# Miniprotein binders against Biotin--protein ligase 1, chloroplastic (HCS1): the designs that were tried, part 15

Target 1, 330 residues: Biotin--protein ligase 1, chloroplastic (HCS1), of Arabidopsis thaliana (Mouse-ear cress) (q9sl92)
Amino acid sequence: AMESDASCSLVLCGKSSVETEVAKGLKNKNSLKLPDNTKVSLILESEAKNLVKDDDNSFNLSLFMNSIITHRFGRFLIWSPRLSSTHDVVSHNFSELPVGSVCVTDIQFKGRGRTKNVWESPKGCLMYSFTLEMEDGRVVPLIQYVVSLAVTEAVKDVCDKKGLPYIDVKIKWPNDLYVNGLKVGGILCTSTYRSKKFNVSVGVGLNVDNGQPTTCLNAVLKGMAPESNLLKREEILGAFFHKFEKFFDLFMDQGFKSLEELYYRTWLHSEQRVIVEDKVEDQVVQNVVTIQGLTSSGYLLAVGDDNQMYELHPDGNSFDFFKGLVRRKI
Short names: E, the ipSAE of ESMFold2; O, the ipSAE of OpenDDE; V2, 0.75 times the mean of E and O plus 0.25 times the DockQ between their complexes.

## First folded at step 10 (miniprotein)

Design E3 (from E1 with L76F; at its last look DockQ between E and O 0.76; V2 from the best seeds 0.71)
Fold by ESMFold2, look of step 10:
Structure E3 (fold): chain B 330 residues (1-330), chain A 86 residues (1-86)
Amino acid sequence: as target 1 above (330 residues)
Amino acid sequence: STIRITFKIEAMKMEIEIEITVSDPEELAEIFRWLLELAEWFGADEVEIEVRVEENGRTYKFTIKVSDPEEALRIFEEIIRLIREL
């Protein structure tokens, strides 16, 4: 039997009256669920006085919503101070939520029981997941690159608007974000195709103001400008949706090629030399290739010392994508 | 009858699951062709497709694991024939 009081409060917040009516409907029908049978309590923003704190440690719903000028993304928000997964909230409830809905939490946790033997993420991380739809399965995985670019550009924009020094957030293919050689964030995407549409759920974790695990954006800022204003999760998320909606529209209208110039300026792999392994008569032969960009399918495009172009794939048995790359001639 | 097709693929760390429900076996050939083209586009070495057929309260399950697209098409034609005989 389940003796734990596994329960979860989800605060629903809409940008306008349209989204607010959706939130009321969801609450009245008790329409949202979690995969582990956790009891879910739906709370409207107007009812959440004791859950929402006006301080640096809690996500400020009003600050975020006041910043939103998008037409589709980020206009419906689900927040909880603690969740097991923001991704599960939006992916398991995709059909019940407006497309473009975002779930944010202050802390993610792992484990069972009340509060004992539970791992919690550090406070200050920006952790969110949101949804979108696509129709062309061949380009669905490229959405990871659009999201990565929107994150890096959002950080740049917030720094610029606040008069802060430039933080050079770089992309490590396919879904990691780095600053000064240290990981600062990551992206997780999943998709389910139903009714002739790909339902895509995007999860993002970004170390904005946490003390660990490796570094965070505000720690980098303090090293560069100790007296500067610090970055807030709400500002980054608002800027993210503004950039993402612009990039997504361009991506859907003109394909990823329209974003490639900016993407290649932002990723870590321009002219990177990597070792690839080939199998010749049951022997492993190592060759060096130079990364040129992305192929149409989203894998790495490289050139060998023979000036031939290759597509690089993981070998399927390596968890380090760059260690186990296998080349294919184009 | 109800025919459910499930196909899962991973491309560049992204999980893609395709679930399609149809009532007419004539639709299966185009669906299988599309799934195989998607798998080839992403360079998948092996394709796994599950087809579940529910008819008169009974469930029939076909699981297909194929590494060659042309062989897969021949197998799919046979699966379609078997479903029509239900």
Scores: ipSAE 0.688, ipTM 0.878, lowest interface PAE 1.0, mean pLDDT 84
Fold by OpenDDE base, look of step 10:
Structure E3 (fold): chain B 330 residues (1-330), chain A 86 residues (1-86)
Amino acid sequence: as target 1 above (330 residues)
Amino acid sequence: STIRITFKIEAMKMEIEIEITVSDPEELAEIFRWLLELAEWFGADEVEIEVRVEENGRTYKFTIKVSDPEEALRIFEEIIRLIREL
């Protein structure tokens, strides 16, 4: 059986004439590439209306684009019904795309995770990646926390606007999202410094309608209010960019300190007791510390029972992120 | 000559890749100091820096892997010296 070289279709959507002309330019040049040299077919939104069957489960481009009132983020959209990675699309084409461009897919089958963790998304997951630029490398990792906050606040905003019960999306440091102790989302950021800027690619996965592998927002919502209107991926993504643009501006102007209180109200780690492993004279010593917040670099700040402050560094080898924490005295 | 520096760091599960291309070896000392400052800021235990030099159709590759900042600086000075002699 000839494995049909499954050409990846990318639908290009622009919020305004500016982004629409970018879309036309990209199509005409066929400039968008994938890292695996997968054949890419570029389609304009105006042409896609004839190709997208009204499958009620496809990402509604018009619904999303009509919701966008941002100045920088989410104004240029790339959608695919099936994609290896949204992150690969935005990161490999960073120079060709407007800053703040977003790639969305209905099904991601080779999603970049950390190391071996491929984020495979079933249908009903909100999988997107977008681009931003930063200048200060010291605060680049903090963008993950800004994104996490923007997702949690976006879900709130959609619930509030729809008159839905509150869904308490919490942050598990550094980059996971939880509801009722179950993982419902995750954030992956990568950055490449070029031309005196940090080119940041932000990937988000959020379980909206997918019942597997854990839970989704709509399953939680149905448990609280069976007759409720469900959350749409397009609504959450639109609300996300509105929150994110606001939080990004605050972050760039005032630093992460402007968001820190909201972060600590939203995270899981307030006064959490964690065991950290120290190597003392070739012996592993377990110490208990209490999480107090974040350091200026964005690591966990903790206090020992000795009242010493510690920065907690993740050991890259630990599957359990909290079991592999190493303390540094600060 | 074209000199490409590549530095990779991971901070809070974010991968940061720094790629800098320079034509003047004199710029390397400032770049290396900046990379070390970032590594220290994120509490890196080890710094790996790749330097590629393309000159006269030849490619030279230097890989620096150091845990001590003072050792790193000495190695960088030696690499800058070697690049000037190419």
Scores: ipSAE 0.706, ipTM 0.898, lowest interface PAE 0.5, mean pLDDT 87
ESMFold2 (binder alone), look of step 10: mean pLDDT 71; pTM 0.630

Design E4 (from E1 with P69E; at its last look DockQ between E and O 0.79; V2 from the best seeds 0.00; counts 0 for: pTM E .789 < .8)
Fold by OpenDDE base, look of step 10:
Structure E4 (fold): chain B 330 residues (1-330), chain A 86 residues (1-86)
Amino acid sequence: as target 1 above (330 residues)
Amino acid sequence: STIRITFKIEAMKMEIEIEITVSDPEELAEIFRWLLELAEWFGADEVEIEVRVEENGRTYKFTIKVSDEEEALRILEEIIRLIREL
């Protein structure tokens, strides 16, 4: 039996009357589309009460929406119990959605990674994508660092508010999140310039309660405090948007410099020695450099043993992002 | 005529796609300069720009690969010439 192409259900939630009217308009027009022409069924939150079985493992729309006090981000929510990609929902419908709209799913089965790496999320992973607009293309890639910071600070904020042990989520440049040397999350940003603006789609995956493939925040938490209350995806997502809105405003007003100190305290790369490959006269020469920070473009800034400053560019062919770094003299 | 320019750049694992539509070929020179400046800012060694022209129900596609600004401008002038002859 060909399993009937299961229509993707999207539940539309608005924080206020403004976003609720947008949700009604989208439903009435059936305007949301997926790139693969998957049949989409749009459902309002008010109608979804009959569809969401009280499965304790589904994303709690009310819990999240009640936590949101932001002005721009996370006020319009699209939730699906199962989705190919949250990133595809927000990116392909960017013009139809309020800026700052978020799509969340319990299970993502074709999540876009940068490469052929499909980010498949098991149940318990926090998978979301949201939209923003930027004007300066030169700083567009820095948004992923702002997002990384907002995730790390959101986890801290939730732990603090709940009286939980500190979970030290660290940033692996450019877009990964680590706890105790294990990957627990990642960020994917894409942008399309249209109508004199950079339309940015931000995808985040965070291992909150999924034990595979590496570890999750709740597994780390249980190891530290076995009887502790667990982190909820809704709590982290709510805290994320509060941190992100604040950091985004600082970033837009003062540039990334306002966040650099926090970034360098949160990343893994302080004084890290890395091997870079230079091509000198058709020979590959390995040089060792020390990471000092970020350049203005957002690349790794490093110093050579010659005291020369270098910008480190990723070689797109290296599976290990740090093994395929090429240095450019600044 | 409708001219669509598409430029893709990857910076720090972020994919940036720039799509601009113009009606006047003369606007291409300013757009190209801006794209090249952005590519240089991110340290791109090679820039690939796609220009699509829709004229009289036909689509013409030009793909430009350039490593320097002077080459890019020369190719652009030739593309503008070709577009005017359509």
Scores: ipSAE 0.708, ipTM 0.892, lowest interface PAE 0.5, mean pLDDT 87
Fold by ESMFold2, look of step 10:
Structure E4 (fold): chain B 330 residues (1-330), chain A 86 residues (1-86)
Amino acid sequence: as target 1 above (330 residues)
Amino acid sequence: STIRITFKIEAMKMEIEIEITVSDPEELAEIFRWLLELAEWFGADEVEIEVRVEENGRTYKFTIKVSDEEEALRILEEIIRLIREL
């Protein structure tokens, strides 16, 4: 055989002996699948010397795992130098993987067959997906806010611990991350309800060290402190899981309200005035409202000039949710 | 027989898919009420529910599009009647 263009190697790495035994079991059974029938080869981290040898820009599995202090999330890692989708790896193998497993890749490319909202990532992007479970469908979409908050707090924490300038990563509702008015990352989630639980797969892309097409964290950092050390994807991911696990525990125990003050300090929308489109008597009428926060369902809460409270919904016609908002009286 | 219900909704850019399998068609009413309540919670004005029935080696598919609970229950009653005739 000359070559196999449809093959994929997945490196499995566990934090402790428990996760390592899971990895061995998965390898021995060849249990993981991809949706496009790509042939999958499972490799234990201990066997993967040639994949990480002489590549100083490859994701450092040992650096990441040494940083992990969590009890659930990030303790089982799947890595490949190139993948079509980290999200597909964890979502299509949800029942075979420990809940909280993470898939990371150095390069994510668009595979065969177009799927909606697939994040393509060049080398230097932190591109990962991980899993969790929830029971209450009404609050499942709020997980996007918890993840967004954990990303922003992870960046702050790494900068603080390294004595670096603060990089002001802001949240654009519902799931985008911005620096200096430019998009630097995004969160895309799916869930499937089975066996009385919502199986949630979370995908995150964050521009850490990529040059184009937009900005990245290290470009911002170089502009602020040219002589400083640069941010590493492994550091941010480790800090992410530390923050996320704590926030997720608060969210599951006390609801999103327990995180709201921190979230509102980070998002872009405090006291933002927006134009909404109302349908009154067969015509579209424009009104101005002021954003107050989030409703219990996770939509925008706003107050009108009539001093009444409204829930704001996108009309579905544009990329920018803030174009064509429709209000509903509460 | 096996009865599979699938329901998809998108809320705040997140796709939520619900798939439930039951063997007793009498359980469908409770499931439909739950799905309609979830859709209302997220402000959907129309709900699409797919019911697949496998009986005697054959597959029957019902696709329901409803905007009202009373209409949904009426359609569900017809689906249960059709399933019982299989």
Scores: ipSAE 0.695, ipTM 0.877, lowest interface PAE 1.0, mean pLDDT 85
ESMFold2 (binder alone), look of step 10: mean pLDDT 76; pTM 0.714

Design E5 (from S13 with M1S L82M; at its last look DockQ between E and O 0.52; V2 from the best seeds 0.00; counts 0 for: pae E 11.3 > 1.5, pTM E .767 < .8)
Fold by ESMFold2, look of step 10:
Structure E5 (fold): chain B 330 residues (1-330), chain A 86 residues (1-86)
Amino acid sequence: as target 1 above (330 residues)
Amino acid sequence: STIKITFKIEAMKMEIEIEITVSDPEELAEIFRWLLELAEWFGADEVEIEVRVEENGKTYKFTIKVSDPEEALRILEEIIKMIKEL
């Protein structure tokens, strides 16, 4: 279902005069579109006073932009208090936006045309999407691992700088983030190839200060240090871009090898022994492998009892992650 | 004329979507071969390819969703033949 009568206001904010002039150009030309042909109104940050909320739970654009020290990523911000999808904003307007632009919303929802129900994500969740470019399609899937690492390191950095207890955010391969066995976030990457480049859009959801669906970072902090200052979405996002830009530069210069050790230390599954099933003719044979990391293609790397290296591939038909893996000798 | 190819697969809970603009129909065979190799590289079970051709003010659309690479190659070769006869 499409919402052809719906309208959307997008607030544009630039870090410097360069990005601010881009925002003015986009507004003057009304250059941004949404996939369902929703009418889009572009508003400069200086004009956004009628979108300011009285409570302190609204995303603070100035706090975020003042924290940005990056040279590429996070320097152009698109914000709306409510959006159907931050990912759609950056992916469908990729060519009109500076590469590295980020879209943030306070509440993300998706309405369907024939239904009377509207489903909303809880406020307090950090919901954002941003863009990048790459030339080599074989390494594009590895970007989500760089992003997940930047999220975990950003949380560590903010906690450290604020004198807060360490929150051990773990990566559950391939795209989930966990604390104390509960999901707190997820990552989505999509890409489009145009003009000999891959246009990559990355979406991230992180439960910073929401009471649902399961837990959030601030709930964990309250449990460990009830009198502590709490995390703000703006602080996490600023730290994320700082870490991501450094990791992205290392990744592009030296490959994923440069980040591999840090990634494995954050990874939920490292050194786990698992049973995988091989189909030999008309029979199922079980083998034990030990998880070692990721292959260059982004699959699980494992070593068998025979000391041989294997890739572990999903079979496409299983709902149980480890039950549905098959190994392939490297 | 302009030829626009949209390629979509889902692999490793990652969605890959590629759009390619092609000016010469003779390049289509190599591009389709590359796209099928990309799908195999990522371990995708199904590939979705949409080919949109703009010729003399008319728009032609071909859409493929296949899980068998041999069948995909055969169908894509037929699409190339149809595009060249435009």
Scores: ipSAE 0.000, ipTM 0.291, lowest interface PAE 11.3, mean pLDDT 76
Fold by OpenDDE base, look of step 10:
Structure E5 (fold): chain B 330 residues (1-330), chain A 86 residues (1-86)
Amino acid sequence: as target 1 above (330 residues)
Amino acid sequence: STIKITFKIEAMKMEIEIEITVSDPEELAEIFRWLLELAEWFGADEVEIEVRVEENGKTYKFTIKVSDPEEALRILEEIIKMIKEL
């Protein structure tokens, strides 16, 4: 197989003059790098107009950038038609990019999953990663829940504005998105603490118009309303940043408590019974607990048949996250 | 001397890497307390902390693996002492 040394093209887009000057500066310095030393070609949006073929399947930069009215998030966009990982772009270049910068790709061929599994995203998947900063390490994992909420509310907002049937995107804790019991998305967050801040890289994958591996939002939509206008990746991403900026501000000001009610209405786990494995005297004992909510740290809060409250921790070894839960007394 | 501390924790399937660089070994005790508090907050059963010291063109690496915070602090005090004697 010809490993075509195809230079990765990154198109840099700025919402305003500020972000546009950042884009010019990055291009002139050629400062953006990938972890694998892949050759990167930096292109400004103004130069890319002649390079982007009107392929109806390419991410429409103008449609997205025209939708953005946020103050901090999504104002600096990096797009590539094909990329190893959007997460690698934003995490490896965190210091060079404005906070809230987003990288989007049409095709991701080495997506970072938590497992060393190479995630390939087909065309029609919304694959993006963006950056944020946090100061309190104790609440850093809760950002996954804020992101999950923002995705679910963004899909609702786009459906509502377009007069489409409601697509009930639900949260599977901690970081998966489901429709009708099928996985349609996931969130990957990583953080690096440097210079007295948590540098958070947020990766999102959402099945919008891809038929594999499970289902997509547009397939669900076609099943409900065959003649409906389809959801666009650009519309969802724009709505996401509007919801996310609002929820992030609420989260930073009032804590996750301000979002808990919406989270519990949106998640799959209300009164869910789960089996947890306890090790008692070298014997594995299975106990049933009922999920009640989240703990202050963001773990699952559950009640036992003994009315004791438990925090549920993943064992790290189970493919089925709910089969590998260990209970800790609170 | 340049002292680099690296701590990794996974909380609710989020990887958090803490990387701190200090010049004074006395700052390590406060940093370690903060790392241990964060580990406890997320209910970590084991804490792994890497301390890397670069002095006089030599690199020294210390790895602390502990389940007990008090033991971690004792080991840290010994490491701080060793670093001061370099």
Scores: ipSAE 0.713, ipTM 0.895, lowest interface PAE 0.4, mean pLDDT 87
ESMFold2 (binder alone), look of step 10: mean pLDDT 76; pTM 0.700

Design E6 (from E1 with A44V; at its last look DockQ between E and O 0.79; V2 from the best seeds 0.00; counts 0 for: pTM E .795 < .8, unsure alone 69.96 < 70)
Fold by ESMFold2, look of step 10:
Structure E6 (fold): chain B 330 residues (1-330), chain A 86 residues (1-86)
Amino acid sequence: as target 1 above (330 residues)
Amino acid sequence: STIRITFKIEAMKMEIEIEITVSDPEELAEIFRWLLELAEWFGVDEVEIEVRVEENGRTYKFTIKVSDPEEALRILEEIIRLIREL
């Protein structure tokens, strides 16, 4: 048996009266739970004065919700000042939440939850998770690429609308985001197929305004334009859902091919030469290949010195997924 | 009477879990074919499929770990025979 030392308050916020009635229903039933038996308290936005303060450090619920013009995604918000995982909130409560619901936190933490052995993320990171459904398992992992593209395009859109210099956020396959050779974000997706649908949960972390441990978007911006306006997490998230909903519709209707050219302009791997490790009879042989794009399954497509096309797979034993790649002839 | 199939893979750092419930063991062959095709699509060389059967208030659990489609089909036929004898 395990005893929980933590409790968690989740603030529920709907875009319209329809979503607000869903929030009331969830609160009345006390329907949401976490996997570690942490006790959960559900609070409507109208009741949340003790968790919402008049400062710029907390995620601004009304600013975000006022920005939402989407029809499906981002219309139901769950917020907490501290959570162990926004991903766990939406994934373990998938069937109770409207599809497209988003969970946001100011701080993620790791440990026992009672000061001993506790690690907390820095403030200023945009930490969120949301849900979607897909039918075709063969393309489910490609959702990670749609999400990463929506993040990069959201940053570009916010900078453009605010008259800010271009921040060139790049994609490192399969799920990392980079600026100037430094990681600024990452994506985590899981799915469970039930009732003829893939229930997909998407988690995103993006260093918008945190000082450490790496870099953040606002630090890059200040280096480029010291007197510029700063990016807000709420603006990025709103723009994200606007871009994502459009890209997701294209992806579902026309496949990833419809987004592919934009994706290749944004990722780090065009014409990249990589070392692959071929396994034959328990022996590892190294070869060099040149990245051409993505295969239909979502792995790296590459060409060898023999002009043959290969699909590149990680071997699972490396901290850098580009170390230990194994190729398979297509 | 109640047969639950669970299948897990990871592709491009994304975990995919599939859970299907049926009442007729004759449906298992089509489900296994779909799961094996999905594993092949993602280049997964070895798969693990769990089959749980609820019959007469008891739970029976079969775990299938295969890298060869012919082996998978043979194991499936044996599982279907065992389920029919329940």
Scores: ipSAE 0.710, ipTM 0.885, lowest interface PAE 0.9, mean pLDDT 84
Fold by OpenDDE base, look of step 10:
Structure E6 (fold): chain B 330 residues (1-330), chain A 86 residues (1-86)
Amino acid sequence: as target 1 above (330 residues)
Amino acid sequence: STIRITFKIEAMKMEIEIEITVSDPEELAEIFRWLLELAEWFGVDEVEIEVRVEENGRTYKFTIKVSDPEEALRILEEIIRLIREL
């Protein structure tokens, strides 16, 4: 039996009357589309109460929406129990959604990675994508660093508020999140310039309560405090938008410089020695450089043993981003 | 005529797509300069720009793939000339 192409259900939630009227308008027009032409069923939060069985493992819409006190971000929520990609929902419907709209799913089965790497999220991952707008294309890639910081600070904020042990979520440049040397999350950003703006779609995956493939925040927490209350996806997502809105405002007003100190305290790369490959006269020469920070464009800034400063560019061919670095003299 | 310019860049694992639609071929020169400046800012070694022209129900596609900005501008000037002759 060909399993009937199961219509993707999208539950639309609005924080206020404004976002609720947007939700009604989208439902009435059936405006939301997926790139693969998957049949979409739009459901209002008010109607979904009969569809969401009290499965303790579903994303709690009310818990999240009650936590949101932001002005721009996370006020319009799209939730699905199972979705191909949260990123596809927000990116393909960017013009139909309020700026700062978020799509969340319990299970993502075709999540877009940068490469052919489909980010499949098991149950217990926090998988979400949201939208923002930027004007300066030169700083657009820096948004992924702002997002990374907001995730790390959100986890700290939730731990603090719950009286939990500190979980040291670190940033692996450019877009990965690590705990105790294991990958626990990643950020995917894409942008499309239209109508004189960069329409940015931000996807985040965070291992909160999934034991595979590496570790999750709750596994780390249980190792530190076995009887502790666990982190909830809704709590982290709420805290994320509060941190992100603040950091985004600082970034737009003062540039990334306002966040650099926090970024360098949070990343893995302080004084890291890396090998870079230079092509000299058709020979590959390996040089060692020390990471000092970020350049204004957002690349790694490094110093050579010659005391020359270099911007480190990925060669695009290396699976390990740190093994495929080429230096450019600044 | 409808002219669509598409530029794609990847910077630090972020994909940026720039899509601009214009009616006047003369606007392409300013857009291209801006795209080249952005490419230089991110240290892109090879610039790939697609220009699509829809005229009289026909679609013309031009692809510029160059490492030299000055070569890109020369190719653009030729594309603008060709578009004006359509």
Scores: ipSAE 0.754, ipTM 0.911, lowest interface PAE 0.4, mean pLDDT 88
ESMFold2 (binder alone), look of step 10: mean pLDDT 70; pTM 0.614

